# VH-VL binders against q9umr5, part 2

Target 1, 268 residues: q9umr5
Amino acid sequence: SYKPVIVVHGLFDSSYSFRHLLEYINETHPGTVVTVLDLFDGRESLRPLWEQVQGFREAVVPIMAKAPQGVHLICYSQGGLVCRALLSVMDDHNVDSFISLSSPQMGQYGDTDYLKWLFPTSMRSNLYRICYSPWGQEFSICNYWHDPHHDDLYLNASSFLALINGERDHPNATVWRKNFLRVGHLVLIGGPDDGVITPWQSSFFGFYDANETVLEMEEQLVYLRDSFGLKTLLARGAIVRCPMAGISHTAWHSNRTLYETCIEPWLS

## First folded at step 1 (VH-VL)

Design a16 (framework fv_acimtamig)
Fold by ESMFold2-Fast, scan of step 1:
Structure a16 (fold): chain C 268 residues (1-268), chain A 123 residues (1-123), chain B 106 residues (1-106)
Amino acid sequence: as target 1 above (268 residues)
Amino acid sequence: QVQLVQSGAEVKKPGESLKVSCKASGYTFTSYYMHWVRQAPGQGLEWMGIINPSGGSTSYAQKFQGRVTMTRDTSTSTVYMELSSLRSEDTAVYYCARHEYKSSLYYYGMDVWGQGTLVTVSS
Amino acid sequence: SYVLTQPSSVSVAPGQTATISCGGHNIGSKSVHWYQQRPGQSPVLVIYDDSDRPSGIPERFSGSNSGNTATLTISGTQAMDEADYYCQVWDSSTYVFGGGTKLTVL
């Protein structure tokens, strides 16, 4: 019998996006109970991430309680940040594999075709003016907007990402770290052809410096300070990096080769 | 059918506080932001602040920080604007205005306005 | 403190085209909204996001925004268009209104 799988979707997304993923799981792990959470669908995915965390928490508690042997999380795009926070705020989670599908774990700073479609009158260089206001922080995308040219504003105004990454102090940081460290495996998936997540290395805890040069996870203060447990997890052998080229942002949950290579091995 | 109905005119003395209400109907109250904008006699429009009726989050113009408080009651679909330490310069018509937003963060148009509440501050 | 500058008044003959300017530093990088206010009435949104019309606003109303100037254009101006017109933008943490332009149709 396989552990149940809980799926958390991304920005402007819904449970319908995961139909192919469900087919793959059923083929390789028949009998797996897969729950795709129908919360914050479509435009509701723009609601503040802490509000989404609260709603998803209420939904996952009974699923985890019913599965004493543990559960797996598959969290796509923005959903990967929701899952990061869930693992930190839940004193009693029993997650084995946390599978992060192309999620901007260190934030987003990009003027891609998808972002231009969402915000046709905005440029990445000026979005900080909106996002780092109290009003802007009421929108999920601004909760993980990370402008490398205005890092002081990001650190002071980010109500979500800077806190969950331990980049700004929070009274609950010690408890959040203890809770997150209970995860069995952190499986990071992403790639250079994603076209939305910018830089794509954000899915692997890499990010831009002030010159827009990408620094990898091991050079980040978050890792070096072990703020929420990345260094501890890596030392434990619990972090899996699975980069794959040739996959666009909307294809991570519907590519069979990606599934077989990066996801299937972690669904015990 | 979409409308915003505000409370009636008020006369106040300097140093008092005012509380204006704005009742929404004809749409999903928690899906739209609400602005407060005032207009002194013969003067232009002046933005005071914004409230998200869903979570209750607010943002105020710097000029009104410390004097203004915006709240909402989701059971009655009503937003409130309270302004304290009134001065004669606070004599104005106070408007609530619905914030129509799309998927774009840059769409900040105020598409539906209340009828206005005249507040006179005099001794 | 961001400032929007409008002419205090504009006069046009009936049937002629009225243009009302709204000046601001790099205003072309912002979304401009326009409001009409008749005496004793609440403001009415006539243009949003530089050039889009709300449902019910006549086609004679149009807008543009580039560089340092946004413009509201009213073609075939009618007596009923007499009103004060305000431009408005969001800047950083505040919503800024222009000083208003009184349109007179004579």
Scores: ipSAE 0.000, ipTM 0.411, lowest interface PAE 16.0, mean pLDDT 87

Design a17 (framework fv_acimtamig)
Fold by ESMFold2-Fast, scan of step 1:
Formats: structure tokens, C-alpha cells, sequence
Structure a17 (fold): chain C 268 residues (1-268), chain A 123 residues (1-123), chain B 106 residues (1-106)
């Protein structure tokens, strides 16, 4: 039998978004137990990411306990950041494949549609004033807002992303790194036509410098310092990069070719 | 207005257990961790532990591990702190206090405090 | 086991600036929070994250944190500021409080 699969959704999302993904898994890996976690749906997806991590952690513990052979995670968009933190805070996780579907792993700087709903008078260039305040950090999307023109403020104020990426020190950093390194495979998926994740290379640990020039993962300080284990994982052959053009942000979980190419091979 | 209201003063004998309640209002109860801190007469503040009201997970100070139990009831927005095997040295004012930032896996500041519950343990 | 050291007492005249220290190994790498406790009352958060003030706390309260010492500063001290002051950090998996400083405004 196949290892169980746990699915974590994204911003303003719910379990219904994954109906096609479940069909694909049932076709190629019949008998797989797939649990789409129905927590922090819709508006509740705006809750602070650490709160979401705690809630999802409580939901995954019994699933992992029942699967001594291991489990796979498929984590979409914002959900990929939740899964990053889950793997770091759980010293007993048994995750084999962590499949990240178009998640802003180095942060977001571009799409303001959701932030405009919360902060209607803000522009991309001034969202740092709201997001890097204590009040702004109460909203999930601000937890991974990464303004490349105010990197000092990001490093000082980010209550989530800067910490899980090891960009700012945390007492638990060594333990979080050790826990994260327990993962079997880190499968990174994303592409240039996503239209929401900005820069799209954030899904592959690339990001803007101060001039908005994208630096890839191997040029990032977090990789070079091996802050949470990326360099170690890459050296082990455990990082899989699967970019695909022609896929919009809301289609990563419903494209058959994407599934067959990037996801199916990692669902043992 | 955020408010924490604790149960009234108690007198206990050594060997008994105490259970103090803390009722929260004015905010989303499950969004903020809750701390328990005590203060012996004329002494400083001593942290006892923390509870996540959402899932009920807890973390206790080593000194109280094995004697303290923290629970919550989401239907009444109330957290409880139970301390067993009471000794005279457990005489103190017991405070509940809300963590000032929504649920984080590491501990942070306490922004709103209950009025305190005086517990006297004497033979 | 992490330890925070505070002076047991500090005395100032009304209108003077009071400074209360909180010593800890490499405390500058931690976030320090400060609580005020007036006689017979519950603690009140006066400074969080080294230097930030909660809504309703007068601007005369300020904080700093570097190296091995965090400092709470109260300018233009008033009689109502007479209280015990506690610093607090998170270390490992516990909350650590300083021993408290009694501020007397004479």
C-alpha cells in the first residue's frame, strides 16, 4: 500500500480546491489514503501563520502516528510555508516527500489584491509600513511579505518567514534545522505564469535583491550559510526542482500534466 | 474590552489540590495562548506554564512538572490551572495572563492579566 | 537555567529619570518585556520587544536592550510610577522573570 498523503491548502482556500488532485492520485496510486485538512478555510486563512502551524500540527499528529512507514505532504501556496514550519517544530515527523506547490518560500512582493482587501489604501511600495507593524503581523499574508527595498525592516519585524528561513536568529533554530532535515524529499514546484507569487522564483528559494534582480537559491545567504538545511538537502540529492510554464496560480492542483510530471513520481 | 476574570480566594490544607479558573472576554479566546504565573507573599513573579486554548496543548515550568495541569473549555472561554499535592510554600496569588501576540510556538510577552486568585495553604 | 538580575531597589525624586537594569548573559539577542506592579494590583505590561509601548502607556516609559543589559527608563517620574518592575524573557521553553526592582519615588 501507498503512504498516506496530507494536503494543506492556501490563502482564501478550502479542501474543495483539491478535488482534481484527489482524482489523479486515485487513478495512479489506487488505495492511497488522502486527507485534505479542512482547517483555516476561507477568511480564517488570514490568521497568523504560527497559529495555523499549531492547528495543523494537532491534525497531522494522529495521521503520522497511524503510518509508521511515513507520510507525504502536498502543500499549496501559503500552505507550503505552514508545512515548512510543521517540519521544523515536529521532532518526530515521518514525512517522506514534502511537495510544495507554488509556495512563496522566500516571501512575496507583488500581488496586493488580498492585502488591498484588508488594507485598501496601501500600495506595494508602502505595505511594509502595515505588514511590519505588530498589528500587521497578526495577518498571515504579512507574515511572508518580503519587501526587498526594506530588507532591514523585514529581518527585524517578520514574526514567521525570517525565523523559519534562519534569516533572523531564534533559540530553536538548531532543533528546527535538525527536524527539517528528517524530510526524505523536498519537491519544489512553480512557474513563470503563476501570476500571483512574485517573484515566481520564490517557490524555488530565489528572490529579489534591492534592485529587484532575482538571485537564485544557491546565491541566497540562507543557502550559503545552510541556515535550515537547504545546502545539506541538495548535497544529499533530496531537493527536486520542477518548474512548469503555462500554469496559473489557481491551477497547480488541477493540471494533469503537472501532476504526472512533478507530483506522481514522489508518491511512493 | 479585553478582560480576564479569575475565581475567588481559596484556603487549602497540605496534600489537597486547587483548581483556579480564568474566564476570558472581549477577544477571540482560541487565538491567544494563556499563561499562569504565581507570586508568593512578598516575592517575585514565577512562571508556571502556558496553554494553547485552541488545541489544549500545554507546556509547564520544570519545577511544576508532574503537579500542575492546565486545561480549557472553549464553550465558556475559560482556562483552568490545577495544582496537586499542595504544600505551605504554594501559598501565593495565582494569575492568568494572555500572551500579547496570537498563538506562536515560542513564548512571548503577556499583555492582559487577571485580577489574581489568593490561595492560602495552611494546616 | 537562565537568570535575570535586577537591582532590588531604586529611589528617585519626583520629576527625575529612573533607570532600572536587567542583566542576563547575551540578553541583547533576546526580546525583553517589562511589567509594572503597583501594591495590591496585577502586573501591567509597560514595555514589550525591548522598546515598544502598549497603547495607554505614557511616553515617559522607554526601553533598550544590548549586550548583557536591558534597561527600563522612566523620565519625569511621578508618584504613580512607584511600583515593582519586572523584566522578562523567553529562554529555551520557559519564561524567565527578573527578581523585581522596587521603585520608590520620594
Amino acid sequence: as target 1 above (268 residues)
Amino acid sequence: QVQLVQSGAEVKKPGESLKVSCKASGYTFTSYYMHWVRQAPGQGLEWMGIINPSGGSTSYAQKFQGRVTMTRDTSTSTVYMELSSLRSEDTAVYYCARQGIAARPYYYYMDVWGQGTLVTVSS
Amino acid sequence: SYVLTQPSSVSVAPGQTATISCGGHNIGSKSVHWYQQRPGQSPVLVIYDDSDRPSGIPERFSGSNSGNTATLTISGTQAMDEADYYCQVWDSSTYVFGGGTKLTVL
Scores: ipSAE 0.000, ipTM 0.391, lowest interface PAE 17.2, mean pLDDT 88

Design a18 (framework fv_acimtamig)
Fold by ESMFold2-Fast, scan of step 1:
Structure a18 (fold): chain C 268 residues (1-268), chain A 122 residues (1-122), chain B 106 residues (1-106)
Amino acid sequence: as target 1 above (268 residues)
Amino acid sequence: QVQLVQSGAEVKKPGESLKVSCKASGYTFTSYYMHWVRQAPGQGLEWMGIINPSGGSTSYAQKFQGRVTMTRDTSTSTVYMELSSLRSEDTAVYYCARGFTRGVIPYYFDYWGQGTLVTVSS
Amino acid sequence: SYVLTQPSSVSVAPGQTATISCGGHNIGSKSVHWYQQRPGQSPVLVIYDDSDRPSGIPERFSGSNSGNTATLTISGTQAMDEADYYCQVWDSSTYVFGGGTKLTVL
């Protein structure tokens, strides 16, 4: 008997994208109950991340209640940030493995086709003008826009990422940290050939400094201050890093070698 | 429809303890935070603290730290607020209020209970 | 501690526009929420996140927030709008309410 698996999709995505992942799980762990949450699909994935967190929270509560032995989360791209917040706001989650598939955990700072579709004339250097406005913060992608050249604006205007990372104070920070620390394993997956997540090291809590030099997780203030529990989890042996080259952003959930190497070992 | 129903009025003597209940219905109880806010006669609103019904974690305003305790019972969808060592200055209407976050954090209170009048006199 | 300052009372004639101010140091960088409390009743959320209106709240209620002052505006004020109005923000250590403004419709 295997613990149930809950899957949370990414930006402009839906449950259909995970058909290969479900095939892999069925082959290696037959009988696993896999629920791909069909909420905030397509354009609805642009809704503010806190709104998405609330909707996904309501969906996962009955699934967790039916699984006293625990559940696993597999959260793709933007979905990884939703799952970060779920683990913080739920006092009684029973998540064993939180598997983050190429999610911008420290934020995004890069020109992508997704951003150019929404903001055709904008470059990454100009997006802070839009994203750090009240209007911009009503879009999920702006909730994790992290411009390293305007860190003061990011800290003051980010309604989501700066708060869940403990980069800006919040009345619930202590509770969120305690809840997040209940997770059994934090499995971080990503790689240099992703092509969308910029910098790709954001999937491993690395990010740009003001000179666009990437600093790894252990050099980040959020880690050093243990703002939401990363240092505690690492000391506990609960953080798994699984980088893999040669995988593009839309292929993380459909590569067999990636599944066998980085995901399968954490599905008990 | 969302509804928060509080226990009835209380009359207490100085030094006693108060315990007010707030029963929630019309939504998933464990998915929203609950706050307690009080209002002394003819005065404004004063925040007391917050509880997460999902696991029972709490955070209290500095002024009430050491005197207030918030708990919940998930089987009855009920939140409780207990205030000890009562003084005449604790005479107030006590409200439970649901915490909701959307767009810009921090929280606001989207639904309020009807209030519980507590009178502390000797 | 952070302090929100409201006028104790505002009077307006029926059908006219009422404005209620909420002053705070650099309040324009915070999200302001507004509550209406009629005598003997519980507070009701009328504006959240500076300018958003909950379902069921009339369109004549609007809000703004800039610099050191947030404002609640009620156009075409009616007798039923007579109530106490409270602004509210979160500040790093707590949830802060203004002192309240009694709106009288003469």
Scores: ipSAE 0.000, ipTM 0.420, lowest interface PAE 14.8, mean pLDDT 88

Design a19 (framework fv_acimtamig)
Fold by ESMFold2-Fast, scan of step 1:
Structure a19 (fold): chain C 268 residues (1-268), chain A 128 residues (1-128), chain B 106 residues (1-106)
Amino acid sequence: as target 1 above (268 residues)
Amino acid sequence: QVQLVQSGAEVKKPGESLKVSCKASGYTFTSYYMHWVRQAPGQGLEWMGIINPSGGSTSYAQKFQGRVTMTRDTSTSTVYMELSSLRSEDTAVYYCARGSRYSLPYDFWSGPTYFDYWGQGTLVTVSS
Amino acid sequence: SYVLTQPSSVSVAPGQTATISCGGHNIGSKSVHWYQQRPGQSPVLVIYDDSDRPSGIPERFSGSNSGNTATLTISGTQAMDEADYYCQVWDSSTYVFGGGTKLTVL
């Protein structure tokens, strides 16, 4: 039989968004137990990411305990960052495939409709004033706001992303790295037509330098230092990159071709 | 240098309450979780609970739920552990111990943690 | 509930290698930490995250962790190493200690 699948949604999202994904899994891997976590839905997705990590952790513990052969995670958008932290804080996770659907792994730096809803008068160039304040860090989207022109502020003020990426020294880093490295496969999915995740290469651990030129994963200090295990995972053959053009941000979990190409092969 | 200094030994009667203090120095008090661990004479170590000095949030081992209360005073960098309805079986050395993890706003403290600094211990004897 | 099993005692001659086991179901998937406690003293961390040594702990202390057994190894054992040794893990919602092993050096 197939390993259970746990699904974690994204910003302003809910479990209902994954009905097509559930249909695809049932068609190709019949009998798979799929649990879509119904936590931090809609506006509650704006809660600080560490709060979300704690809630999702409590929900996944009994699921993992019932599946000694292992589980798979499918984590969408912001949910991919929740899953990154989850894998680091759980000493006893048994995750085989961690499938990240268009998640801003190195952060977000772009004007989108979601951001305009929260901060309608702000431009991306000025959002650092809000996000890198104590008040701003109470919003999930600010926890992964990564302004490449204010990297010192990002490193000092980010209560979430800078810590899980090992971009600054932290006492938990060695333990988080050990826990994260227990994952079987890190499957990264994203593409140029997403329209929300900026730069889209953030889904593959690429990101802007100070001139807004994208540097890919292998050029990032977090990779070169192996801060949380990316270099070790890549050397182990455990990182899968699956970019696909023509897919908008809200369609990653409901596109059959994407599912067949990037997700289906990693469900066992 | 990190130091955890606990209050002195106590003798209690069954049914009374115990309150042990642990004063921290040499680091930012609100940046690390504090744990309480006890050891009965000739026995092993037993975890009692944890407090986040930053927000005051607590979590207790099931065995002590309903009898233990942990608090802190940020102005004096001190944590307290209070145990009520004492029994002879509560005779033990009570330790405060600093967790290796930075305290974060939303408490993922119950992950893998080692205890890097320990107080000197407070002997509590419960007898009539 | 999760249980860590240690032998109650281990005896070695000075200069010999002492090994102290810590058994637990699938313990190799957990981070194991080790504490040394001399009579009348507080525990002292000697190994963390399976195999790392804190500053000030001699290199003759080492650790390993795989499968169902974690092991603390003390090479060239000295009289000063005579103490109780405890392994420790985190399991879901609690911190679990082994029952402790008394190391006797002759």
Scores: ipSAE 0.000, ipTM 0.439, lowest interface PAE 13.3, mean pLDDT 88

Design a2 (framework fv_acimtamig)
Fold by ESMFold2-Fast, scan of step 1:
Structure a2 (fold): chain C 268 residues (1-268), chain A 125 residues (1-125), chain B 106 residues (1-106)
Amino acid sequence: as target 1 above (268 residues)
Amino acid sequence: QVQLVQSGAEVKKPGESLKVSCKASGYTFTSYYMHWVRQAPGQGLEWMGIINPSGGSTSYAQKFQGRVTMTRDTSTSTVYMELSSLRSEDTAVYYCARGPYYDFWSGYPKAFDIWGQGTLVTVSS
Amino acid sequence: SYVLTQPSSVSVAPGQTATISCGGHNIGSKSVHWYQQRPGQSPVLVIYDDSDRPSGIPERFSGSNSGNTATLTISGTQAMDEADYYCQVWDSSTYVFGGGTKLTVL
């Protein structure tokens, strides 16, 4: 039989968004137990990411305990960052495949409708003034705001992303790295037509330098220093990169070709 | 003050069912898992299962599958453990224990941080 | 199933350092927790996540975990430390306890 699948949604999202994904899994892997976590739905997805990590952790523990052969995670958009932190803070998690669907793993630096709803008069060039304040860090989207023109403020003020990426030191960094390295496969999915994740290469641990030129994962300090295990995972053959053009941000969980190409092979 | 208070000692006959309660106070009941752990006379600690008080979901050790049931009542902040088809080897002290708790700034232990006083259950003919 | 191995008994003189081992395959990749149980009492968490102490636990309690062995160390051992000590880990599907070590302070 197939390992259980746990699904973690994104910003302003809910379990209902994954109805097509569930249909695809049922067609190709009948009998798979799929749990779509209905925590932090809608506006509650704006709560600080560390708060969300605690809630999702409490929900996944009994699921993992019931599955001695392991589980798979499918984590969409902001949910991919929640899953990054879960894998780091959970001792002895039994995750085989961590499938990241268009998640801003190195952060976000782009104007979106979500940001305009929260901060209507802000542009990406001045959002650092809000996000890197204590008040701003109480919003999930600011927890992964990464302004490449104010990297010193990002490193000092980010309460979440800079810590889980090992960009700022933390007393538990060694334990978090040890835990994260237990993952069987890190499957990274994203593409140029996403339209929300900026730069789209953030889904593959690439990101802007100070001139807004994208540097890929292997040129990032977090990779070169092996801060949380990316270099070790790559050397182990555990990182899978699956880019696909023609898919918008809200379609990653409902595109059959994407599912068959990038997700299906990793659901044992 | 965080406290777990269990129901009193019981004497049962083989084949009967046992139901032990554990009342939580001093913290948000639905924010922490509750475990049941037993200890036979002169023996070590044995994990029986876990319940999430928020949704009521449970997971049991394979040894107790089919015999144990864990439930909770959020209105009274109480967790229950029911064990059926009792045998003499089920004679033990039964503990409820809170866990896991976490602190992301300092770490995340999957430990049992607060324990009830224990309930002695004697199964004899 | 995953097994944790502890010595049945350890004896130390008052004021000396006691060490209690907990052996397990690749236990250094797991988080180890330690419990103290005095006769007739409930277990008390004394070390969590390999080496951290809960509030209220004396500084003389410390822990380490590497390779195939985790260790609980009690410096300046006192008569009140006489108890059974259990190590514990989470192993994918269950919570595993060691068999327990009886510490005698002579």
Scores: ipSAE 0.005, ipTM 0.390, lowest interface PAE 15.0, mean pLDDT 87

Design a3 (framework fv_acimtamig)
Fold by ESMFold2-Fast, scan of step 1:
Structure a3 (fold): chain C 268 residues (1-268), chain A 122 residues (1-122), chain B 106 residues (1-106)
Amino acid sequence: as target 1 above (268 residues)
Amino acid sequence: QVQLVQSGAEVKKPGESLKVSCKASGYTFTSYYMHWVRQAPGQGLEWMGIINPSGGSTSYAQKFQGRVTMTRDTSTSTVYMELSSLRSEDTAVYYCARSRGYSYGLYYFDYWGQGTLVTVSS
Amino acid sequence: SYVLTQPSSVSVAPGQTATISCGGHNIGSKSVHWYQQRPGQSPVLVIYDDSDRPSGIPERFSGSNSGNTATLTISGTQAMDEADYYCQVWDSSTYVFGGGTKLTVL
């Protein structure tokens, strides 16, 4: 039978957003047990990411324990960062495919409507003043705010992303790397028409340099130093890149062609 | 019902350190932020800082940076505020106060402790 | 540093309407919260997010916020309303309180 699938939603999101994804999985892999986690929904998605990681960890443990052959993760937007941390902090995870749907894996540096709602008078160029305070780090969106013009502040103040990416030292870095490397496949999905994730290449571990020129994953220091295992995974053939044009941020979980091309092949 | 119970009044000398406690009950301790706010005699309210009891992360008002430290003990549902290098101007009632753990409820204080009077005199 | 300005005192006769102002540059773009502090007691939240009342706060308490002034209004003022009132906003990374207004009901 098929391995169970665990779905982790994004910012201001809930399980209802995945109804089409559930239909697609049921059509192609009938009998698959799909659990969409109803934790940190809506405004609660603004809670610090480490708090969300602990809550999601408690929810996934019994699911993984019941599936000795392994599970798959489908993690959308901000949820992809939660799943990154889960794979690092769990000494005993049995995740086969980690499918990251348009998640800002190297961070976010873009003006979006949700930032305007939270910080209506702030421009992306000035948001670092709020986000890189201890206060700002109590909001999930600031945990992955990555201002390429203030990289030193990002490295010193980021309580989440800089640590899980191995961009700043942490006592647990070695065990986190070992745990993350147990994943069977890292499936990265994203595209230029997303409209929210900025730069969109962040979903593929690319990011801006100080001139806002995008450098791809293989040019990133975290890849070159193999800080959390990306270079090792790529050498093992475990990283899958699936970019697709024409898909907006809220459509990654409801596009049939995307599902058939990028998701379906990795569900066993 | 929600209760925040603070430690008793203290008398300190200039240059000493202060440690005030605030014990929470009647709610899930790690689901709400805790703040410290002080009030000098006959004066207004002054925010000192915030702690997230879940992760232990803190943020302090600029005026108190380097002098204040906030900690918590989840096993006793207690938050602590330490203030060092005390001056006579630190004579005040020190309050703990609760805010919600997410954005729309984070900006106001829904429950307050009874206050701890601290007198700093030679 | 953001500053909130309140009158030091306001006097009102029992049954009359008391209004307490809270001035701040462009305060209408911020959410204003109000606290009541009776002598020797801890502050009590009476209004949050400009105009919302916590459970247990009488309907005679109301709030508004526009432009450069937020206002706490207490209709049918009672002797028990005699207290200090503080307005409060969040600005950047800090919580800012007004200086407080002593309401006297005579």
Scores: ipSAE 0.000, ipTM 0.396, lowest interface PAE 17.4, mean pLDDT 88

Design a4 (framework fv_acimtamig)
Fold by ESMFold2-Fast, scan of step 1:
Structure a4 (fold): chain C 268 residues (1-268), chain A 123 residues (1-123), chain B 106 residues (1-106)
Amino acid sequence: as target 1 above (268 residues)
Amino acid sequence: QVQLVQSGAEVKKPGESLKVSCKASGYTFTSYYMHWVRQAPGQGLEWMGIINPSGGSTSYAQKFQGRVTMTRDTSTSTVYMELSSLRSEDTAVYYCAKDRYGSGSYLRYFDYWGQGTLVTVSS
Amino acid sequence: SYVLTQPSSVSVAPGQTATISCGGHNIGSKSVHWYQQRPGQSPVLVIYDDSDRPSGIPERFSGSNSGNTATLTISGTQAMDEADYYCQVWDSSTYVFGGGTKLTVL
């Protein structure tokens, strides 16, 4: 009947954050098998994203194998980047709906409390000194730090985001694009009141230019070059954009109206 | 078994500084955040701040910003809370409390509490 | 600043059901946790994530959370349940406690 759902959490998070989401799914799609992955919980969410991708890959393989009709992914915040990479590195994934809950798809550039927690003396203008070092790239949050004033350093030093976005060449880029394009639907969710993801349009593949003016997805070189398939997916009608105001970063997985509007329709 | 053991009761004068310790055992000290929460006599619980024992990063409630400092010593699995410029309204029981998770998840709660340290600030 | 509102006191006879409310704007979108504090003792977690019980907490303790009100329910209330009860949520970068409810069992 309903396809299984796999949930991937975010930075400093764990499976228990999704209690309300599981309740909503059970109410609208009773009998759905939902697996919330308890990997890289809490401080382990700071491990390099490629390490997390490998661990989550090992966990999702048996779930996908048991569901020949397909699965859905719901991936929150940093978890949305893990899921982006999973869809690219897995030659045989059978994901129908990839639902991205307020994930920094083009990266993060903001003086948020989360960054001050980890780097209390740093401002966003100075964080590039830490993040674009080899030491900094050992932390997940630095893997998607995208300073629009040091784009040359981002392109050269980013070990994760620049590669999965096709902003820097990689030997596997063609295979990653082919694998990602197998997804049935890419559902992008986010909003202006998130308060953490900066700019919030990063959840929809928009981002700052060098003057900190936000350019939307269709103006990005990643989209125009079709580096990993966004333009192809949009032409296929496979990209869904579901922005919602009034929702803070920690509430995307616990708001009933958001669930009914943006998530429920994609859980066949 | 998880235990949080705090330092003993103190009597202070206005203007002095307070430093309370909390020694953790029964779990991996650096894997979970630690909080400080206080309770004035006959009043409710008031969150003061949080410390990451691994990196030493802290975040304080706005009311205490500028006069509270939280530190830790990983070799003794101990966290400290220092409150300066004491006033009579700082008279309270001060608790350390362990976070269930080592993070800023919305599912943040205190699974174990220390026994409390009574601090009396009187002239 | 986010504010949680609790009644200052609730009275119940032994064996009856006690209900303690925790009001907050759109609290149903947050996870609510409940602590029991007996006189002279440290708080003890009795419910986390709206409705889950820690190991060692009796099944007569239950919780719910929807809309603007979260509720702690104690069925078959016993004299030993007499205590102050506090609700708590995470809001952005801070931890918010309700004002506390004194449960009297007489």
Scores: ipSAE 0.000, ipTM 0.397, lowest interface PAE 16.0, mean pLDDT 88

